# VHH binders against p49116, part 16

Target 1, 238 residues: p49116
Amino acid sequence: EGPLLSDTHVTFKLTMPSPMPEYLNVHYICESASRLLFLSMHWARSIPAFQALGQDCNTSLVRACWNELFTLGLAQCAQVMSLSTILAAIVNHLQNSIQEDKLSGDRIKQVMEHIWKLQEFCNSMAKLDIDGYEYAYLKAIVLFSPDHPGLTSTSQIEKFQEKAQMELQDYVQKTYSEDTYRLARILVRLPALRLMSSNITEELFFTGLIGNVSIDSIIPYILKMETAEYNGQITGAS

## First folded at step 12 (VHH)

Design m5
Fold by OpenDDE, fold request of step 14:
Structure m5 (fold): chain B 238 residues (1-238), chain A 119 residues (1-119)
Amino acid sequence: as target 1 above (238 residues)
Amino acid sequence: DVQLVESGGGLVQAGGSLRLSCAASGFTFDDYGMYWGRQAPGKGREWVSGISWSSGYIAYASSVKGRFTISRDNAKNTLYLQMNNLKPEDTALYYCATHTPGKYPTDYWGQGTQVTVSS
C-alpha cells in the first residue's frame, strides 16, 4: 500500500482575512482562527486513511485532537498569521476584562500561562525549522492518536499512527542523515500539545463565534461542509 | 510530474571548486527539505548534505563539512551545492533528492551531474 499522505496533504496554505485592520478586533481574530480550524479539519478529511475510519470515528478523532491540530496549524502558519500580533491583541482584549474585574486571579493566570505555552510551542517549532512535510506527518500522528477515550477502531488508528511515524522517520533520516536525533527533537515537542486546554484555546480564539456554539458541537458540521462554504458560515460574514 | 535536474558538474583539479545546481519542478518546493547525495564508482549512494525548507536547518556529512555549502532559492525552485577544496575522493555522480508523499519509501532524485576531481 502507498504512503499515508500525498502531496496534497503536505500543502497547507492559510489565507488570512484582508485587509488586516490597524486594530485586531475579536472578529478578525475569530475569523482568522476559524479559517485555520476549517483548513485543519478539511485537511484531515482529505486523508484517505481518515476517510476509511468512517464518519463516527472520524468525528470522535477530530473532537479529541482538534486543539492539537489547531495548535500545530498556528505554529505552521505563525508567520502568515502574524501570530505574535494576534496573541498580543488577545492579551490586550483580556486586559480590558481584567480591569473590569470580570476574571478571577486564577483564571487570569491560567489564561496567561496558556498564551505563554502557545507562544513557546510555536517558537520552538520555528527554531526547529520544520517543513511542510514534517508538519503534515506530525499532524497525522496527532490525528491518529488511539489513546483518547471513547474511540472506536483503536487498532486501526494505531496502525495509521505507526505508519505516519515511520514515514516521518524515513523522511528525516534521508534528508538529514547525519543528524540522527532530529526526529527525536521533533517528536518530543508533541507532548506540549497535550498540556494545552482546548477550552482556553476556544475562549481565546473563538469567542466571536455565532451564538453559543462550541467547537465540539460544530465539528460534525465542519467535516460535512464544502470547502467553499466555511468563510461565510462560522463568523456569519459572507 | 516531479522533476529534479542537476547541473554544474565537471572536471576539476584537487583544491578546486564547483557549484552544483538542482532545478526542481512538479511539486511545491518550499514545502520540502532537500538533500544532496553522491555515488562514487563501485560504491553505494552517500548522503552529502540536507537543508530545510527555509534554510533554517542545515546538515552535512562529516566528510564534506567545512568544504561544502548547501543553499536554496525557493523563489527559483533551485537547490545549490557549493563545493570548495575538492578532493579526489569527492569524485562521484552528485544528485539532488527529496522524499515526498506518493513515493514511499523511494525518494525523488535527478539524473545527477558528474563531478570528477583529479589529483
Scores: ipSAE 0.056, ipTM 0.524, lowest interface PAE 2.3, mean pLDDT 89
Fold by ESMFold2, fold request of step 14:
Formats: sequence, structure tokens, C-alpha cells
Structure m5 (fold): chain B 238 residues (1-238), chain A 119 residues (1-119)
Amino acid sequence: as target 1 above (238 residues)
Amino acid sequence: DVQLVESGGGLVQAGGSLRLSCAASGFTFDDYGMYWGRQAPGKGREWVSGISWSSGYIAYASSVKGRFTISRDNAKNTLYLQMNNLKPEDTALYYCATHTPGKYPTDYWGQGTQVTVSS
């Protein structure tokens, strides 16, 4: 009963590490990405509908969609993160690595294609001028996806996704009543998220984490953290 | 609490212009799209124009396209509607609105500002 999300779920403010270095480095990129990841996980965990599904289901959902939520977060925060500058620095580093024979040419081509897809996704979202309400409901649609393998309570998850879709539709229809295409244009962007490789996202943004730990493997621990721990990770406080 | 206060209406001759303002408070103005609606006597509410949070996406009802211009100033939490080449059929109570989440999501709108176009 009541709306799926509240005002607190519409607000999504990323704080960047300070000061910004004159030359971008892997530590700055990883810290920025980690803040976004923890902000996204905190956002998901705070949703009453998500809490109602139970911890086992929560873990399964987030494992299945964390890369999609992260990518939506990148698009939403692209300006504050200076994402285009970060991606340009990564591209330059990759070009130097091929000159030094550090990576196979096939892997570099795969990574470059991923970067192009990410840039195009972010540009398409910016062209539509997606607002905080729309982003919040797109994230909810992605989070409450019943078609991932191994999920329990898929009927309830589907009902939450349908509620998110209906509430987004109501917002778009009321704000842009005679624009019959806006909702469809927004929703048609979502399939691209599933084509993004979580493996490559980890290489691009999370190489500074301890070892080669996959984000998938730490999801259960992230979801069990106290709110104060999330705030420390989101702001980078010591 | 969400509050929306419209101003700038009045009596104007056909072909004239008016500029409406909407002062917003009680919510984070920059997180939401905004829209103008109108209601003529004896008729239901009609959507007029919508604008995205940063003004990068704007839509108009076919009845006003080319004559009305929606804009916003996020620093002042204010929405505007510039109405040119006004026609008698534009006579209505004009209101600004937003749709925000809450316990029961509903549109928020102000008292409205009356626009009367005389021939």
C-alpha cells in the first residue's frame, strides 16, 4: 500500500573524493566508483518493498543486477563525476598497454567496445534529460526483475516491478501528457544495461580494490552493513 | 509540505501576451519535471506544457505549440509560462503542477491564476 518509493529515494547525490588530482589515477577512479557502488546499494536496501523480500532474495536480486544499477548511477552522476574525462584517461592507458604488449589485442578491443557502449548509453540518457524521479523508478524496474535465474518469490517481485512501471507511467503521462513517445524512449534504453559486462566494469572501475575480488562475491557482506558503515564508504571517511 | 503559488494572470485582449510565474517550495525542485495545466469553466483539466528538471526536454499541447513557451529557473525555484498571441479559447484558470512520491502519490498544484482573453 502506498507508493513504491518516497522522496528519500528520489534524491541521489554523489560526493567526489577531494581534492581532485591534476592527473587522474587508478586510486581516484576506484574511490569514486566505490562511493557510487555503496550509494547504489544503500539506495536499494532502503526501499521498503526490497526489505519485504528477505535477505536471501535481496542478495540474489542485487547479484543479478548490480552492474545495471551501477551503470544507471554512472549515467545519472556523469557530470559530477566528470565521467567523460575518466573514460578518456582509461582509453589513453589502454593504448599505452598495447604498445607495451601488456594485454592481448582481442581483450583491448572488447574493453574499447564496452567503453563506447557506456558512452552511448550515458549520452542517450542525457539527451532525454532524465530526472531524479525517472532514474529512481528505472532503477526500481531493474532491481525488481523477476526473470533472473534462481530467484524465489518471483510473483511478488513481478508485482513490485509492475507497480514501479505504473508509477513511472503515471508520472510521465502527467508531466508530458501529449508526448506519447517519452515513456517508450526511456524504457527502450534498459535492455542495453544487460549487455554491459560486469567483468569489464570491474576492470575499468575497481582495479584498486583488494586483489581481484569480484563485486558479486562481496554483495552479501555489503547488504548486511550498518547504515553508518555505508555512509563511511559513500564519503570515504576514515 | 509542497506549495505552488501561481501569479501573473489577468485580463488581456486577443492577440496579447501574458507571463505566468509559479513559486515552488517544500520539495527539491531540481529533482522533478514540472507542468502547466488549465481548466476552463465547465471543462476538465487540460495539460498545457511540461518541462524536464534541467529544461533539456520540453513538450507542448498541440493547442498552444508555437504560442506558449515554458521555462524554469532552478536557482529561484520558479516555473514560467510565456503566453503569446492569446485567443479567447485560452481563457482558463492556469495552474502549475508536479507529481511527487509520498504515502499516496498525487499531483500538487496551487490555487491557480485566472487568465481571461477578451475579444
Scores: ipSAE 0.544, ipTM 0.840, lowest interface PAE 2.0, mean pLDDT 86
Fold by ESMFold2, look of step 13:
Structure m5 (fold): chain B 238 residues (1-238), chain A 119 residues (1-119)
Amino acid sequence: as target 1 above (238 residues)
Amino acid sequence: DVQLVESGGGLVQAGGSLRLSCAASGFTFDDYGMYWGRQAPGKGREWVSGISWSSGYIAYASSVKGRFTISRDNAKNTLYLQMNNLKPEDTALYYCATHTPGKYPTDYWGQGTQVTVSS
């Protein structure tokens, strides 16, 4: 049936709102994150294997993994997004919230720990110089994860994940044949994605959009959108 | 259509140097890692070196480590192999390669450039 992904799934081009403000604001951060989210959802739904699973299974998979896909997208696009600058602006805003006693100390600790984990994840991926092929297959491995609670059709999902793993392995071992550890180094980064909290991701990147409505709740509608509407959301146009 | 065209091979004395080039087209060059392979007379193909999309990760076969340097110029869609301190056992047809998704086959090689090292 051919490879799980095509060259269109390897290309992952994020366009940022322009120009970047001297002082980052909630609008810029939310717009940037929204573009990445919609780019990631468009990526997932365009995979033939994903389409073959049907609408209910598609919704269940994306609900289970959207934060992992988003986090991989942050790492992949970290330089284009100036992610370190965005996270620094968020940390400064959190400091102001502490000064004004607007957040509990426990919540601040959770959010700061999450930011540190995200920074370390992105740094580890940059050190490995992960390319577009490798990111595409890591996203596929994450997307076709059969071990999430409440999934149906787990046998077929597992088969697609195994195919993604084999194709990534083939790529890495052909490109770096005598480097026997690269694949393992790449794959051991994936468990860190399960440590990323979707509600903290929403707080950091999406809280100014829809009154703290969870991304999980809107996934069915995002997946059903027409391609033209996706393109508008990805670029902020129309 | 993926095209990989090697150049820069030739006859060289042991201890000498050559620089190979590989011109790439038909795919988004900087989305992929690239690698060099070689095939010596009467032997199978041997992986030589691989390089990541932005040159931040590089690997070498133990037989060439310290003597060969892989590099790439993404603005020119070109892969390079600088070969120093050449030995007769480096005599081979050298090819550049990539592994891309799409219809099978997914492995693409150039026609190769001959390197011959005289003693």
Scores: ipSAE 0.603, ipTM 0.862, lowest interface PAE 1.7, mean pLDDT 87
Fold by OpenDDE, fold request of step 14:
Structure m5 (fold): chain B 238 residues (1-238), chain A 119 residues (1-119)
Amino acid sequence: as target 1 above (238 residues)
Amino acid sequence: DVQLVESGGGLVQAGGSLRLSCAASGFTFDDYGMYWGRQAPGKGREWVSGISWSSGYIAYASSVKGRFTISRDNAKNTLYLQMNNLKPEDTALYYCATHTPGKYPTDYWGQGTQVTVSS
């Protein structure tokens, strides 16, 4: 059968829009986020096990976990993205909405807490110094989660997840043999991903690009995009 | 246009074997993973087996594992499913499918080939 992931799946390089503006506007933030989203989804698409499940199951999986996958991507690409700066910019933009009395107190709290959770998660991952291989398999574990409602072929999905877990375990034991509890430390971070609202993530990062179109609705299209189209998106040509 | 044409189905007794073929055209076959599905009477579509573009990764549904073997010949643009030790519950329309860019929102699949396993 071979390993679940190959070296090509370990590579995860995000290209940011260029040039970076002096002030991060909504467009820049959304474009950056969009590139990460596309990269993440096409990463998933490139996995042979993922391909083997068929489009219906694939789409369902991605719909279920896109926020988690995206968030892991944020953590992994935090430095390249200047995530702290992006989040600060988002907060600044929100301040304008607050001043204009467009948001309820409860909504403000929810959004701010979400931003905090994102930052905290990314910081925690940075402290753990997660490497590319670990990120790849963490993403695989998240992707092949059988516990989402409405999924088909859950048994097969579970098998893929188990394989991902085993291979990650083997890697960690081999690579970080002096750190007996490293695997546990990195896995215990995954539950935090489930605490994050996909709706809030979508509003914070994607509203400027997709308007009222949901990420959920465009996922099938993204998964069917040609590589050339994807590359065009990366370069900002589209 | 993308075409998938399944063949090799038929009537077989329990314990027998069949080899299904799927002839692919209209796309770069070796760029894509392929999979077999089946639909039994009165039931929904069921995933059976998948194979990566290079055959480097293969997976089976638990119900067919150990009995079915998926393979492909990229030079012939053909996907295969060797089915051994067939059971009545394997009776279904078997279809070949691929996830390729193109028609949204469904995968490409063929017309299917009927497999009937008698007890």
Scores: ipSAE 0.018, ipTM 0.299, lowest interface PAE 6.2, mean pLDDT 88
Fold by ESMFold2, fold request of step 14:
Structure m5 (fold): chain B 238 residues (1-238), chain A 119 residues (1-119)
Amino acid sequence: as target 1 above (238 residues)
Amino acid sequence: DVQLVESGGGLVQAGGSLRLSCAASGFTFDDYGMYWGRQAPGKGREWVSGISWSSGYIAYASSVKGRFTISRDNAKNTLYLQMNNLKPEDTALYYCATHTPGKYPTDYWGQGTQVTVSS
């Protein structure tokens, strides 16, 4: 009954902390990432199909895919976030950690490879000039993934994913009818999201939070949050 | 409420040029790709050209490639089609379109602007 998403789900506007500091610092990076995370969670929670699955299923889905949604958000908002500048600042910080013996050389290599993969993903999405409609449906495809362990209602989740795929296909075919390869080019980018490590994402973007709290562990609380609290976290009004 | 209003059509001799405009309102123009289509008398609809939200990705039907140029001005919420070296077979009602999420059907198109190319 009706499209999976509405026009309100296509809109995805990230507002950056102000003012921009002279030197990027952990607090600015963490605030920026937190705004994106809460914007992404608010987006997912507002989808009627998601709401229909029930609270336990919602929690399981988001725990499984929050890093993929976050990574799609980074790609979608890379320009407004100045993501290249943020990643450069993180790389500089990592070099200081080697000099101070805070991280092993093997860990630094893992983190640098993750940064490189993230940059390549964002570049590939920019080359395709992915729009708000396409991003919304890519996020839906990622959100309604039935193959994660421990999920209930996998048949219904699969039906929602198929609906998202069909609606994305319809959009691409109508907008670019004689360009028969655009859909395939878009969809082949999605497997790269499964290569993104949630613990490295937390290290890169969320180390400035008080305590060492895993995003995965706070998902149930984020999903239960009042709308007014979401707006505060998205805008950084504290 | 989505509205698309085409203009710039008319009668032109073969080999001539026209520039079509499409004024868009009622949706966030720069969240979506846009496209032009046409319908010749007694024929079905034909896709002509599509353009991505920031103009970074553009595609053309083989029948118009090299002669037509699609563009957009997101500040003015306007889509354009520059049509050069027009041929009698280009005679059609030209419409701009977008596909947005919402209630079915999700397609929106304007009333169109007539282009007639004489020999």
Scores: ipSAE 0.578, ipTM 0.851, lowest interface PAE 1.9, mean pLDDT 87

Design m5
Fold by OpenDDE, look of step 13:
Parts: structure tokens; C-alpha cells; sequence
Structure m5 (fold): chain B 238 residues (1-238), chain A 119 residues (1-119)
């Protein structure tokens, strides 16, 4: 049996809207985020093991882990996205909302903590200097998580996750054989993903584009999107 | 097709220096970590050093730590190994390698370059 992932799954190239505006407005941020979301879901869809689970199970998996996949994508694409600048822009927007007394003190704290967690996670990943291969398998491990409620075929999902873990382990062990703890350092970052609120992520990155539509509701549509349509969305939104 | 071509090996006296190069092609170089290995006559393959995609993480075997320096140029798709204070026990065929998801479990490596250190 072949590996879970191929070279095509290691490649993860995000194309940003062009040109970059002098001031990062809500539209630019939302468009950038949407492209990353689409890329992440398209990536998942391209995995044969994912396809083998069937449409219903696939949808359920992505609904359960989209925030984690998205966050890993942010970390991986942080330089290309100028993530620090995007986050600063988001904070500035929040400050305006605060001044207008549109948010409660508790909500402000919650949102600011979320941004901090997101930034800290991405910084931690950068410090580890994780490559495309490692990111691909981390995403696979997150995607094929059997512990989400309501999933079918959990045994098969678990097998895929184990396969992902084994292939990652083999890579890390061969590349950095003297450092026997690198794998552990990488994997212990994953729990931080589940501490972040998908609702807050959605509000910060997607509200300006999708309005009252939830990411959960559009996931089936994205997963059914043709490759040509996907490419059209990327090019048309520039 | 993935190709790795090592160069820079040769005969050197103990205490001398060599710089090895590895030219990579056929894959996205900056998506992968790279490593150097060596194989001495009558011995198995030995891991020497590894480097992450952006050089932010580097590791060495204890036997070469402090003497060897691994580096890479992603713009040139090239991996390097600077070897200083060479010892006779460093005599080996040196090869560069990477693990890819194309086959499991397997690595890509070149034909290697011979390093011989005389006493």
C-alpha cells in the first residue's frame, strides 16, 4: 500500500489578492482568508484516503476541524500573507469598535485572547521552522481525527491518522536522527489548535465577506466545487 | 524525476578541510528538510547532519559536532557541508538525502562523493 500523501499534497501555495492595498481593509483580509480556506479544503479533498471516506463523512470531518486546518494554514502561509500585518489591522478594527462601544468588556477580552493565541501559535510554529512536508502531515493528523462527535467510520479515520503519524515520524527521524525529540515538539503544538474558538475565527476573518452565513453551511459547497470554479474564485477575487 | 548530485569530495590530510555540495532537482527544494549521510568501508550508513527548509533548525551527529557545518541555498537548490578538522575516521562516501512521500519508507539520495582523510 502506498503512502497517505504524495508530493502533490506537500505543495501548499497560497496566492494573495493583488495588488496589496496600502491599508488592509476588511475586504482584503476576508478575501485572503477565504482563499486560504478554499485551498485548505481543496487540499483535503485531493487526498485519496479522504475521498475514500465518502461525502457525508468528509463533510463531517471538515466541519469538525476546519478551524484547525485554517490555523495551520495561517501558520504555514504567515510570510506570504504578511500575517502580522493582517492581525495588526484586525486589532485596529477592533479598537475602533471598542471606541464606538459596540462590544462588551468580556467580549473584547475573549477576542483579544483569541488573537494572542493565534499569534503565539504561529510564532511557535515559525520557531520550530516546520517545512512543507511536516505541515502536510500535521494537517492530515488534524483532518483524520476520530475523536469528534457524530463521525462515522471512526476506525478507518483512526487508521489514516496513524498512517499520517507514522510517515511523519519516519521523515523526522531520518532528517533529524540525532534529535529524537523533534517529533514530540511538533506534535505537542496540536492541542493549542483546539483551544481556539471557531466562532471567533469566523468573526475575525470571514464576517466581512460572508455576512451571516456560517462556515459550516458553506463547507459542503466548497467541497463540491469544481477545480475550475476554485481557480476562478481565486483569480476573480484579485 | 528527483535528482541529487554530490560533489566536492577528495583526498585530504588529517586536520584539513573540504566543502561538499549537493545539487537538487525534480522537487520543491524548500518544502523539505535535507540531511547528509556517510558510509565508510565495511560499515553501514551513518547520519551526519540535518537542516530544515529555511535553515532555522540544524542538527549534527555527536561525532562531527563542532567540526562540520551544514547549510543550504534555496535559491540555488543546493545543500552544503563544510567539513573542518577532518580525521581519518571521517573517511567515507558522503551522500545528501531527503525523505519524500512518493514511496514509503524510502529516501532520495545521490551517488555520493568520496572523502578520504589520510593520517
Amino acid sequence: as target 1 above (238 residues)
Amino acid sequence: DVQLVESGGGLVQAGGSLRLSCAASGFTFDDYGMYWGRQAPGKGREWVSGISWSSGYIAYASSVKGRFTISRDNAKNTLYLQMNNLKPEDTALYYCATHTPGKYPTDYWGQGTQVTVSS
Scores: ipSAE 0.487, ipTM 0.797, lowest interface PAE 1.1, mean pLDDT 90

